# VH-VL binders against Protein TIC 22, chloroplastic (TIC22): the designs that were tried, part 24

Target 1, 202 residues: Protein TIC 22, chloroplastic (TIC22), of Pisum sativum (Garden pea) (Lathyrus oleraceus) (q9zst9)
Amino acid sequence: ATLTPNHVAKSLAGTSVYTVSNSDNEFVLMSDAEGAKSIGLLCFRQEDAEAFLAQVRSRKKEFRGGAKVVPITLDQVYMLKVEGIAFRFLPDPVQIKNALELRAANRGSFDGVPVFQSDLLVVKKKNKRYCPVYFSKEDLEYELSKVSRSSKGVGVSQHIMVGSFEDVLKKMELSEKSSGWEDLVFIPPGKKHSQHMQEVIA
Key: E = the ipSAE of ESMFold2; O = the ipSAE of OpenDDE; V2 = 0.75 times the mean of E and O plus 0.25 times the DockQ between their complexes.

## First folded at step 11 (VH-VL; framework fv_ustekinumab)

Design v3 (from r7 with heavy chain S100G; at its last look DockQ between E and O 0.71; V2 from the best seeds 0.70)
Fold by OpenDDE, look of step 11:
Structure v3 (fold): chain C 202 residues (1-202), chain A 120 residues (1-120), chain B 107 residues (1-107)
Amino acid sequence: as target 1 above (202 residues)
Amino acid sequence: EVQLVQSGAEVKKPGESLKISCKGSGYSFTKYWLGWVRQMPGKGLDWIGIIYPGDSDTTYSPSFQGQVTMSVDKSITTAYLQWNSLKASDTAMYYCARLGEYDFYGMDVWGQGTLVTVSS
Amino acid sequence: DIQMTQSPSSLSASVGDRVTITCRASQGIGTWLAWYQQKPEKAPKSLIYYAYSLQSGVPSRFSGSGSGTDFTLTISSLQPEDFATYYCQQYNSYPYTFGQGTKLEIK
């Protein structure tokens, strides 16, 4: 059996993103590139959502009086996705840069929201394995500095794996129990690893 | 398929009036802003302005304010750029381009361009 | 108005080379930046929007990065069809100004 939506949602708990809503508290949706479906934008930075709000207000007169930026947690977003709402995430451009730097020079563009992980940060408790996944490279590096003698440089970078949040979610959804994908725990940006892991494991 | 088709090349004299067109198809014409861009021979791209076909709201670059007029005919999903009195310096390629929803996608679809030549 | 300055104005490269073009804004524009490619006697083509997102159909060898004032367009491995002029454009505030362009030529 594959992972349940609730399990996936739980792994996303604690991370906040931002979107724009109208006066009726509905997400402002935009067409995809092909105009085939409506998509809600979710920003990892509030400032990006504010910038988007400004565009919405300037381009659509009907939103000038009632649109606002609203926070929402990733687990809530995921459940909405399960219910059929399509979203596009807007990552922190700093993390895009970080992801591109970690990749080989010939890898090209990065598609999606970067996530970072390291086998060195895997936690085992009560005979269960937990693999933290970070939205911030800096957060991961900070944690690595606590467990590794080499705190900076190539030595640390070689232990960092980078992937797409969207791809990771898809793999989780398609994974079987006991495959290892159920072990992933997404660490909210700026939150201490030990604190969040304690909350998740408890 | 979303596309913009512009009118043919124009050869005019200084002082003459001109109206070139850009027809949109494959999308909801009245729900997307449309922009105009000038490119003088051998030069870069100059942003002229944008128009919203739904209500004909316009925003011009200060450099083009009062120099050109943007308009639309929604019934035939066509946008226009016009001059009341052409100058030799108006000689350029003129492009129309669709702005993605909320400008998120930038100018995502471009017309093929209309060459305007103004000479005595 | 926000001035967009591209660097370099022109460069020569060979097939297979890694090419980097930069664009600097005179003030912060967030990620409201687009990159366009224009081949001779052709209309511009949108490559990248929102600083780092590829338009549909654009090869993955193209990438964009940056935020605020400094932006970069990278071609990881130059192909013959990539020789063209490239423009950046900010659409953070009116007027939506373009960079002066970067002409990429065959060495």
Scores: ipSAE 0.664, ipTM 0.886, lowest interface PAE 0.9, mean pLDDT 93
Fold by ESMFold2, look of step 11:
Structure v3 (fold): chain C 202 residues (1-202), chain A 120 residues (1-120), chain B 107 residues (1-107)
Amino acid sequence: as target 1 above (202 residues)
Amino acid sequence: EVQLVQSGAEVKKPGESLKISCKGSGYSFTKYWLGWVRQMPGKGLDWIGIIYPGDSDTTYSPSFQGQVTMSVDKSITTAYLQWNSLKASDTAMYYCARLGEYDFYGMDVWGQGTLVTVSS
Amino acid sequence: DIQMTQSPSSLSASVGDRVTITCRASQGIGTWLAWYQQKPEKAPKSLIYYAYSLQSGVPSRFSGSGSGTDFTLTISSLQPEDFATYYCQQYNSYPYTFGQGTKLEIK
C-alpha cells in the first residue's frame, strides 16, 4: 500500500512558510511568468514575505491597509486544497546557493526547493527509525560533525545529498509502506533533529 | 505573445523636440509598470524611470528628472518618452521594458530599441 | 542611490568553460536583483530575476545566487551564443540602478 496523505503531511509538521494575504485571509495572487495563471507565493523566510508585502502595498492601494504576512505550515499547505490556486515556493537564498554548489561539484544543475540528507544520520524514537531531511544544509552539517571523522566541512559535505522538496514529496506519495520512504521526517531550519522529533513524534 | 514595439530611429538637431513611442500588445497594458532605459553608444544601461499606464503615475531616476517626460495613451496601449529640447548628449539607444507584476519578475519584456541621434 | 558594481568588467573564456560574474550592491537589497544578457545590436534579455530564479526559456546552464549585497551569475558550460555583455540590476528601491556591465568575450 502507498503512503497516505496524512503520513506525508505528518512528516512535514512544524515547518512554516509565509505568504501575503488580504484582510479576508485570501492569498494575494499574481500572474506567473507567462501570464497564463494566477499563483500565490510561499516564502521560506519571513523577511522575503515582508519584502513582497511592501511591494504589494506599493503597487495596489486596496492592499495598503489590509494586506499582511501570514504563516502557514507545510503540512497545512500539503493537506489544504485551494481550487484554482497554484503555489510557488521561494526558498531561502542561502539554501539555493548551497544546492547549486553541491550540484556543481557533480556537474549538475538545480531547481526547486532544496532539501539535504545524509545516510549517516538515523534517529530512533519509540522503537522506530527516522531519516531526517533538512531544509538547512548548515543544520545537517552540525549534526554530521557530531558523528563524522572528517575534520573539515568539505569532508562532511561529501556525505550530504541534495534533492528537491518537490521530487521527494512525489517519491513519498508513490512509495509503498516499509519502502524506507515512510521513515522520512523534515527538519525545520534552526532546530536540532532530536528536539523536532520530540515535538512531532510524541 | 507579449511584445513591445518601438518607433523607428530618429536623427535630430540640438534644440528640437522629440517624442518616441513604445506600443504594448499581448497583455493587459494597464496592469504592469513600464520602464525606460537609456544606453549611450558603447556604454551600459541607465534606468530612466517607470510609468504606470493605469493612472500615469511616474517615478524618475534623479539624473533624468526634468530632462525627459514619460507619458501614456492607454487607449492605444502606447507609452511615450519625450524631450522638449534635445542635446547632443541625448544621443543614445532608448529601450522600453515591462516591469513584471509587483516588480517580482524584473524587467521581463523589452522593446527592440529606438536609436536617437542628435548632432549639429 | 544604490550603486551596483560588477566584476570583472570583462573576461575572456572558451566554449565549455565555467564562468562566474559577481555583482555587489552598496546597500542591502534582499533578493531583488535581476540579470540581463545583451548581444551586440540587440535589446537586453531577462535572464535571472529575484536573484536566483531563471526566466522562462533561459537554458539551465545559467544560474543565479546571493542575497543582501553579494550576487553571482554562473554559466556552467559556456556556449557560443553566451558571448555577450551581462548586467545586474537592483529593483529593491528607486532608482532601479544597473551595474556597469561585464563583457564576456571568446578566448
Scores: ipSAE 0.724, ipTM 0.882, lowest interface PAE 1.4, mean pLDDT 87
ESMFold2 (binder alone), look of step 11: mean pLDDT 93; pTM 0.949

Design v4 (from r7 with light chain S53T; at its last look DockQ between E and O 0.61; V2 from the best seeds 0.63)
Fold by OpenDDE, look of step 11:
Structure v4 (fold): chain C 202 residues (1-202), chain A 120 residues (1-120), chain B 107 residues (1-107)
Amino acid sequence: as target 1 above (202 residues)
Amino acid sequence: EVQLVQSGAEVKKPGESLKISCKGSGYSFTKYWLGWVRQMPGKGLDWIGIIYPGDSDTTYSPSFQGQVTMSVDKSITTAYLQWNSLKASDTAMYYCARLSEYDFYGMDVWGQGTLVTVSS
Amino acid sequence: DIQMTQSPSSLSASVGDRVTITCRASQGIGTWLAWYQQKPEKAPKSLIYYAYTLQSGVPSRFSGSGSGTDFTLTISSLQPEDFATYYCQQYNSYPYTFGQGTKLEIK
C-alpha cells in the first residue's frame, strides 16, 4: 500500500507559505499557460507574496480594496491539493542559487522548490528511521556543523543532496510502505532540527 | 495551441491612418492581457502598452500615450493598434504578446509581428 | 520610469562556451524580470520569467538569477542555435521597460 495523503501531510507540518486572497478570503487564482485551469500561487517568502499582491492590485481593480497576503501551512496546502486545487510554488531565489551551486556545472536551471538533505542527519528513535528534509541549505549546514567534523565548504557540501520539493512529494505519493519515503520529515525554515524532530516523533 | 496571428505588412504615407490587428487563439482570450511592442529597424524593443480584453482596461507607456490607441473585439478574439496620423518615425515592426491576468509569466506568447513602413 | 541596462551590448563566443549577460535595474524590481531571445527577422521568444523560471520548452542550459536590481542570464554551454539578441524586461511597474539588448555573435 502507498502512503496515505494524511501521512504525507503530516510530514509537511509546521512549514508556512504565503498566498493572496480576495475580500471573501478566497485564494486569488491565476490561469495556467493554456488557460485551461486556475492555479494558486504559493510563496515561501512573504515578500514574494506581497509583491504578487501588488501585481494583483495593479492589474485587477476589483482587488484593490480587499486583497491581502495570508499565511497557510504546507500540510493544509497539500490537503487542498488532494481535494483538487492546483498550486504553483515560488521558491526562495536564494535557495535556487544554493541548489544550482550544489549541482554539476552543466546543469544550468532548477525546476521547482529546492529541498536539501543529508544522510548524516538521519535520526533513529524507537527502531524507526527519520530523514529530515530542509527547505533552507543554511539550516541544513548549521545542523551538519554540529554532527560532522568535516571542514566548511566542499567538505560539508559533499554530504548534501539536493532535489525538488515537487518531485519528492510525487515519489512519496507513489511509494510503498517500508520503502523509506515514509521516513521523510520536512523541516520548517528557521526551525531547530532537534525541536521539530522531537515534535514529529513524539 | 496558443498563438497570436498579426495582420500583414503595411506601407503607408505620412498623415494616413492605420489599424493593425492581433488575433488570439487556443486560449481564453478575455482572461489574458495583450501587450504591444515596437521595434524600429535595427533597434531594440519598446514597450507600448497593454490592454485587457475582458474589460478593455488599458495602460500606455508615457512615450506612446496619445500616439496610438489600443482596442479589442472580443467576439473575434482580436486586438488592435491604431494610428490616426502616421509619421515616418512610426516605421517599425510591431509585435503583440500575451500576458497572464497578473502578468506572472511575462510576455509568454508573441505574434509574428507586423511591419509598418511610413514613407513619402 | 525604470531603466534597464544590459551588459555587454555585444559579445562574441564559441560553441561550448559559458556565456553570461547581465541586466541592471535603476531601482528595485524584485524578481519581476523576464528574458527574451530574438533571432534575426523573427519575433522575440520568452526564455525566462520571474527572474529564474524557465519558460516551457526552453533548454536547461539557460538559467536566470538575481533579485532586486542585478540580474543575470547564463548559457552554460553555447549551442549554434543560441546566437541571437537577448533582452531583459522588468514588469514590476509601468511602463514595462526593456533593456537595450545584447547581441551574441559567433567568434
Scores: ipSAE 0.587, ipTM 0.856, lowest interface PAE 1.0, mean pLDDT 92
Fold by ESMFold2, look of step 11:
Structure v4 (fold): chain C 202 residues (1-202), chain A 120 residues (1-120), chain B 107 residues (1-107)
Amino acid sequence: as target 1 above (202 residues)
Amino acid sequence: EVQLVQSGAEVKKPGESLKISCKGSGYSFTKYWLGWVRQMPGKGLDWIGIIYPGDSDTTYSPSFQGQVTMSVDKSITTAYLQWNSLKASDTAMYYCARLSEYDFYGMDVWGQGTLVTVSS
Amino acid sequence: DIQMTQSPSSLSASVGDRVTITCRASQGIGTWLAWYQQKPEKAPKSLIYYAYTLQSGVPSRFSGSGSGTDFTLTISSLQPEDFATYYCQQYNSYPYTFGQGTKLEIK
């Protein structure tokens, strides 16, 4: 049996993204790049959602005075995705730059929302193993500097792997129990993993 | 599929009027802002302004305000760039381009350009 | 008005080289920056929108990064068809403005 939607959603708890809603609390939608379907934009930075709100207000007079930026948690987004609503994430541009720097220089572009992890960092709590996955490379680097003397200073990034959040979610959805994918926990930007684990492991 | 087709090259004398066109097809013409860009010979790109075909709302770059007029005829899905009295300094390539919804994808469709030559 | 300054103004490079072009805005524009490629006597072609996203059909050797005031366009391994003039454009605030262009020439 594959992991349930509720299990995947719980692994995402605590991370907020930002979108624009109209005065009726409906997502402001736009056409995707191909013009084939409507999508909602989800920004990892609030300022990116505020900038999108300004464009929405400038382009359609019906949104002046009524549209607003609203937070939504990734677990809520995941459950809406299960219901068939299409979204597009807008990652933090700092993390895009981090992802480009970690990949081979001749590779070119990076697709999707960067996530970062390290083999050197496994959290054991209540006799259960957790593999933290970070939305912020800087947060992962901080935690690595606390657990490895050889990683102090230069060389910390040698232990950091980058992947796509979207790919990780798809693999979690397709995975069987005991595959190791059930051990993942996503760490919100700007949070210590110990603080986050305390909040989500009840 | 989505296309912007511009009118042909023009050779004019100073003081003459001119109206060049940009016809959109394959999309809902009144739902997207449309922009105009000038490129003088051997030079870079200059943003002229944008027009919303739905209500003809316009925004001009300050350097083009009063120099040129943008307009649309939505019944034939066509935008226009117009001069009442051409100057030699108006010699340039002129492009139209569609802005995507909320400008998010930038200028996603470009016309082929109209070369305007103004000389005596 | 937001001024966009590209560096360098021109660049000579060989097929296979890695090339980086920079663009600086006179004030913050978030991520509302596009990159265009233009070949002689052709309309500009959109390469990148929203600072870091490839336009459809653009080869993955192109990438963009940056936010705020400092942006880069990178071509990881030049191909013969990449010799052209490249423009950045901010589309955060009217009037939208272009950089002065970077001419990429074969060495």
Scores: ipSAE 0.685, ipTM 0.867, lowest interface PAE 1.6, mean pLDDT 87
ESMFold2 (binder alone), look of step 11: mean pLDDT 92; pTM 0.940

Design v5 (from r7 with light chain G28S; at its last look DockQ between E and O 0.77; V2 from the best seeds 0.73)
Fold by OpenDDE, look of step 11:
Structure v5 (fold): chain C 202 residues (1-202), chain A 120 residues (1-120), chain B 107 residues (1-107)
Amino acid sequence: as target 1 above (202 residues)
Amino acid sequence: EVQLVQSGAEVKKPGESLKISCKGSGYSFTKYWLGWVRQMPGKGLDWIGIIYPGDSDTTYSPSFQGQVTMSVDKSITTAYLQWNSLKASDTAMYYCARLSEYDFYGMDVWGQGTLVTVSS
Amino acid sequence: DIQMTQSPSSLSASVGDRVTITCRASQSIGTWLAWYQQKPEKAPKSLIYYAYSLQSGVPSRFSGSGSGTDFTLTISSLQPEDFATYYCQQYNSYPYTFGQGTKLEIK
């Protein structure tokens, strides 16, 4: 059996993103490139959501007095996705830069929200494996510095794997139990690894 | 397929009026903004302004305010750019381009351009 | 108005080269930046939007990065069809100003 939506949602707990809502507390949606679908925009940075709000207010007069930025957690977002709402994530540009630097120079663009992980940060407790996945490279590096004797820089980077959040979620959804994908735990930006892992495994 | 098709090349004299067109197809015409861009011969791109076909809301660049007029005919999914009195300096390629309702995608689809030549 | 300054104005490169074009805004524009490619006697083509998002159908060798005032367009391995003029554009505030362009020529 594949992972349940609830399991995936739990792995996302604690991470906040931001979006724009109207006066009725409904998400402001935008059209896709073909105009066939409506998409909610989710920002990892509040400032990006504020910028989007400014665009919404400038383009549609109806939102000038009622639109606002609202926070929402990723687990909530995921459940909405399961219910059929389509979203697009806007990553932190700093993390995009980090992701591009970690990849080979010839790979080109990065699509999606970068996530970072390292096998050196895998936690085993009570015969269960937990693999932390970070939205911030800096957070991951900080944790690596505590467990690895490797110097900062190239040595540390060799132990960092980068992928897209969207791809990881897709793989989780398609994965079978005991495949290893159920072991992933997404670490909220700025949150201590030990604290969050303790909360998740407790 | 989403596309913008512009009217043919124009050759005019100074003082004449002109109205060029941009027809949208393959998407919901009233849900996307249309922008106009000028490119003088051998030069870069100049942003003219944008219009929302749904309600004809317009925003002009200060450099083009009062110099041109943007309009739309929703019934035939066509946008227009017009001059009341052309000048030689109006000689340029004019492009229309589509923008999403909140400009998220930038100018993602472009017309093929309309060449306007103004000479005595 | 927000001024967009591209660098360089022109450059020559060979097939297979890594090419970098920069765009600087006179004030912060967040990530509301787009990159366009224009070939001679053709309409501009959208490459990148929102500073780093690749438009559909654009080869992955193109990438965009940056935030605030400094932005970069990178072509990881230049192909023959990539020789063109490139423009950046901010759409943070009206008017949506373009950079002056960067002409990429074959060496």
Scores: ipSAE 0.686, ipTM 0.896, lowest interface PAE 0.9, mean pLDDT 93
Fold by ESMFold2, look of step 11:
Structure v5 (fold): chain C 202 residues (1-202), chain A 120 residues (1-120), chain B 107 residues (1-107)
Amino acid sequence: as target 1 above (202 residues)
Amino acid sequence: EVQLVQSGAEVKKPGESLKISCKGSGYSFTKYWLGWVRQMPGKGLDWIGIIYPGDSDTTYSPSFQGQVTMSVDKSITTAYLQWNSLKASDTAMYYCARLSEYDFYGMDVWGQGTLVTVSS
Amino acid sequence: DIQMTQSPSSLSASVGDRVTITCRASQSIGTWLAWYQQKPEKAPKSLIYYAYSLQSGVPSRFSGSGSGTDFTLTISSLQPEDFATYYCQQYNSYPYTFGQGTKLEIK
């Protein structure tokens, strides 16, 4: 049996993103880059959603009085995606810079939302093991500093792997239970993994 | 395919009027802001302003306010940039460009440019 | 008006080189920055929007990063067709403004 949508959504609990809604509480949609479909924009930083709201108000008169920024959690976004709603994430630009620095120099651009992981971090809670996946490289670096000594050698960043959130979700959706993909838990920016695990696993 | 096709090169004298055109095709012309950009010979790019073809709402850069007029004929999906009285300093290449929805993708489609030469 | 300052003004490089061009805004523009490529006697071509996103059809050797006031455009392995002038542009606040350009030339 494959991992259910509810399992994948649970791994995403606690992380908020921000979007713009109209006065009827409907997502403000726009054409994707190819012009093929309508998408909702989801910002990892509230300030980016506020900036987008300003552009929406400036460009469309019908939104000047009623459009607003609203928060939504990633588990809620995932369930809406399962119901057929299309979204595009706008990651924190600091994390894009972190992703570009971690990848091989000849790869160029990074597509998608960066996520960061280290094989040095496995967390046990309630007799289960979890592999934390971070939206913030800095948060992962902090946790790694507790388990390694960097006074000599290459430092903690050698143990950090970067990937695409979208690719990780796709692999989770295709995977069987006990494949190892079931053990992933996504850690919101600015939270310690122990705090987050207590909130979402308890 | 989204395209912007501009009118041909113009050679004019100071004091003459001029209206250059930019015809859009392959998209909903009235649903996207359209901008004009000037490039003086051998120089960089200057934003002139933007117009919304749906209602002709305009925003000009302060340095161009009162110097040119942007307009649209929706029935032929065409935007215009016009001068009532050209100056030699108006000699430049003029581009039209489409701003994407909510400007998010920036100026994603450009016209080929119209060279305007003003000399006595 | 928000001034956009590019560095360097010109640059000589060889095919295969990694090239970085910087752009600084006089005040914060968030991520509302675009990069354009322009070849002689041609219209500008959009490369990067929203500071870090590739425009459709742009090769992945191009990348953008930055937010606030400091931005970079990087070409990871320079190709012969990349010799051009590059412009940054803020589109956060009216009037929209361009950097002065960076001319990238073949050695």
Scores: ipSAE 0.745, ipTM 0.881, lowest interface PAE 1.3, mean pLDDT 87
ESMFold2 (binder alone), look of step 11: mean pLDDT 93; pTM 0.945

Design v6 (from r7 with heavy chain S28R; at its last look DockQ between E and O 0.77; V2 from the best seeds 0.75)
Fold by OpenDDE, look of step 11:
Structure v6 (fold): chain C 202 residues (1-202), chain A 120 residues (1-120), chain B 107 residues (1-107)
Amino acid sequence: as target 1 above (202 residues)
Amino acid sequence: EVQLVQSGAEVKKPGESLKISCKGSGYRFTKYWLGWVRQMPGKGLDWIGIIYPGDSDTTYSPSFQGQVTMSVDKSITTAYLQWNSLKASDTAMYYCARLSEYDFYGMDVWGQGTLVTVSS
Amino acid sequence: DIQMTQSPSSLSASVGDRVTITCRASQGIGTWLAWYQQKPEKAPKSLIYYAYSLQSGVPSRFSGSGSGTDFTLTISSLQPEDFATYYCQQYNSYPYTFGQGTKLEIK
């Protein structure tokens, strides 16, 4: 059996993103790139959501007095996705830069929200394996510094894998139990690894 | 396929009026903005302004305010850029381009351009 | 108005080269920046929007980065069809403004 939506949602708990809502507390939707469907915009930075709000207010008169930025957690977002709402994530541009630097040797562009992980940060508790996945490279590096004597730089980078959040999520959804994908735990930006892992595992 | 097709090249004299067109197809014309861009010979791109075909809301660059007029005919999914009195300095390539409702994707589809030549 | 300063104005490179073009805004524009490619006697083509997102159909060798005031367009391995003029554009505030362009020529 594949992972349940609730399991996937739980792995996303604690990470906040931001979107724009109208006066009726409904998500302000925009057309996708193809103009085929409406999507909600989710920003990893509040300032990006604020910028989007400004655009919304500027271009649609109906939103000039009633739109606002609202926070929402990724687990909530995922459940909405499960219910059929489509979203576009706007990652932290700093993390895009980090991702591009890690892939600089072989790939030019990065599509999606970067996520970072390392096998060195795998946690085993009560005969279960947990693999933390970070939205912030800096957060991951901080944790690596605690477990490895490797200095910052090329040595540390060798232990960092970068992927797309969207791709990881898709793989989780398609994965079978005991495949290893159920072991992923997404670490909220700025949150301590040990604290969050304790909260999720408990 | 999403396309913007612009009217043919124009040769005019100073003082003459002109209206060039940009026809959209393959998408919901009234749900996207249309922008106009000028490119003088051998020069860069100049942003003229944008118009929303749904309600004809317009925003002009200060440099072009009062110099040109943007309009649309929704019934034939066509946008227009017009001059009441052309100047030699209006000689340029003029492009139309599509923008999403919040311009998130920038100018993602462009017309082929209309060359306007104004000379005595 | 927000001024966009693009550099360099011209660049010569060879096929296979890594090419970098920069664009600086006179004030913060977040990530509301687009990159366009224009070949001679052709209309501009959108490459990147929102500073780092590739338009559909654009080769992955193109990448964009930056936020605030400093932005970069990178071509990881230049191909023959990449020789063109490139423009950055901010669409954070009206009027939208373009950089002066970078002409990429074959060495």
Scores: ipSAE 0.753, ipTM 0.915, lowest interface PAE 0.8, mean pLDDT 93
Fold by ESMFold2, look of step 11:
Structure v6 (fold): chain C 202 residues (1-202), chain A 120 residues (1-120), chain B 107 residues (1-107)
Amino acid sequence: as target 1 above (202 residues)
Amino acid sequence: EVQLVQSGAEVKKPGESLKISCKGSGYRFTKYWLGWVRQMPGKGLDWIGIIYPGDSDTTYSPSFQGQVTMSVDKSITTAYLQWNSLKASDTAMYYCARLSEYDFYGMDVWGQGTLVTVSS
Amino acid sequence: DIQMTQSPSSLSASVGDRVTITCRASQGIGTWLAWYQQKPEKAPKSLIYYAYSLQSGVPSRFSGSGSGTDFTLTISSLQPEDFATYYCQQYNSYPYTFGQGTKLEIK
């Protein structure tokens, strides 16, 4: 038995992304890079969704009235993905730059949404262990500086691993119970992990 | 297979008219904006403008307004770039390129180019 | 018009080098920035769109980053076939302007 979709969705609670909807509250879709299927775009920054809305309005006259940016939570996105709706994430460009810098020595490109984690951070709440996974490298660095006796930037970076949000999700879906993957919790940008854990774990 | 095929090289005299073509295939021609780009010999790329084949809506770079005309014939999936009176300074390579849906992937398909030479 | 300024205008590098080309916009363009590669006598080829995304079929040694006004194209390990001129283009606002180009010479 693997982790259920509902369990994976709960690990994503509290993080919002932004998309463009039409006047009927339906997602605005576009062709993927190959032209093979329709996808919805999900921006981690609201300003990126607003910029996309401007392009939608300028290119398709039918969207001039009523198209808008709407928020959607990652747990809701995950459940829609399970139902077969295709999405593409547009990460924060700062986090893409952070990911490239962590990998720059041996590889040029980074694919997917960056997420950041450190083995030095394990959180205990209500007698349960959680492994926080961050969408913001800066937020993780802040927490590591409070834990590490050496708070210099060089030492902090050596404890940070970067991965793809999409790959982590796949591994969670395929993992057995008690594998450790069930302990992951994703931390929204700009939130302290203690605040987030308090809000999502009653 | 998405493809843009441009008309052949042209050698003209100043004052002559010219109409070069760009034929699209392998996609819904009326659903994507098509752009034109000039490259003068040994120089960089200049954006001329874009046209929407669905309704012939156009946007020109200010530098090219009144200098050249973009048009389409959607029945044969072909776009045109036209001069009424060529100048020697019009000597350049001219590319057509498709803009992706909502421009998201940029100018994703390019024609092979049409060399226009204007000399006495 | 949004002016796009590339730096450097030209550079020489050896196979295996890490190469960085920059592009600066005269005003903010978000992430609506593309990079093109052009070899002599050939049409431009799209490399990077949306500032940081690789076009289909582009080798993973290429990467893009930046937002706002400052953007970077990086080739992590230069190959002989990477000899070309590279152009950035903003496509945030009409007219969709190009940078002046960066000529990359191998050897």
Scores: ipSAE 0.733, ipTM 0.887, lowest interface PAE 1.3, mean pLDDT 87
ESMFold2 (binder alone), look of step 11: mean pLDDT 93; pTM 0.948

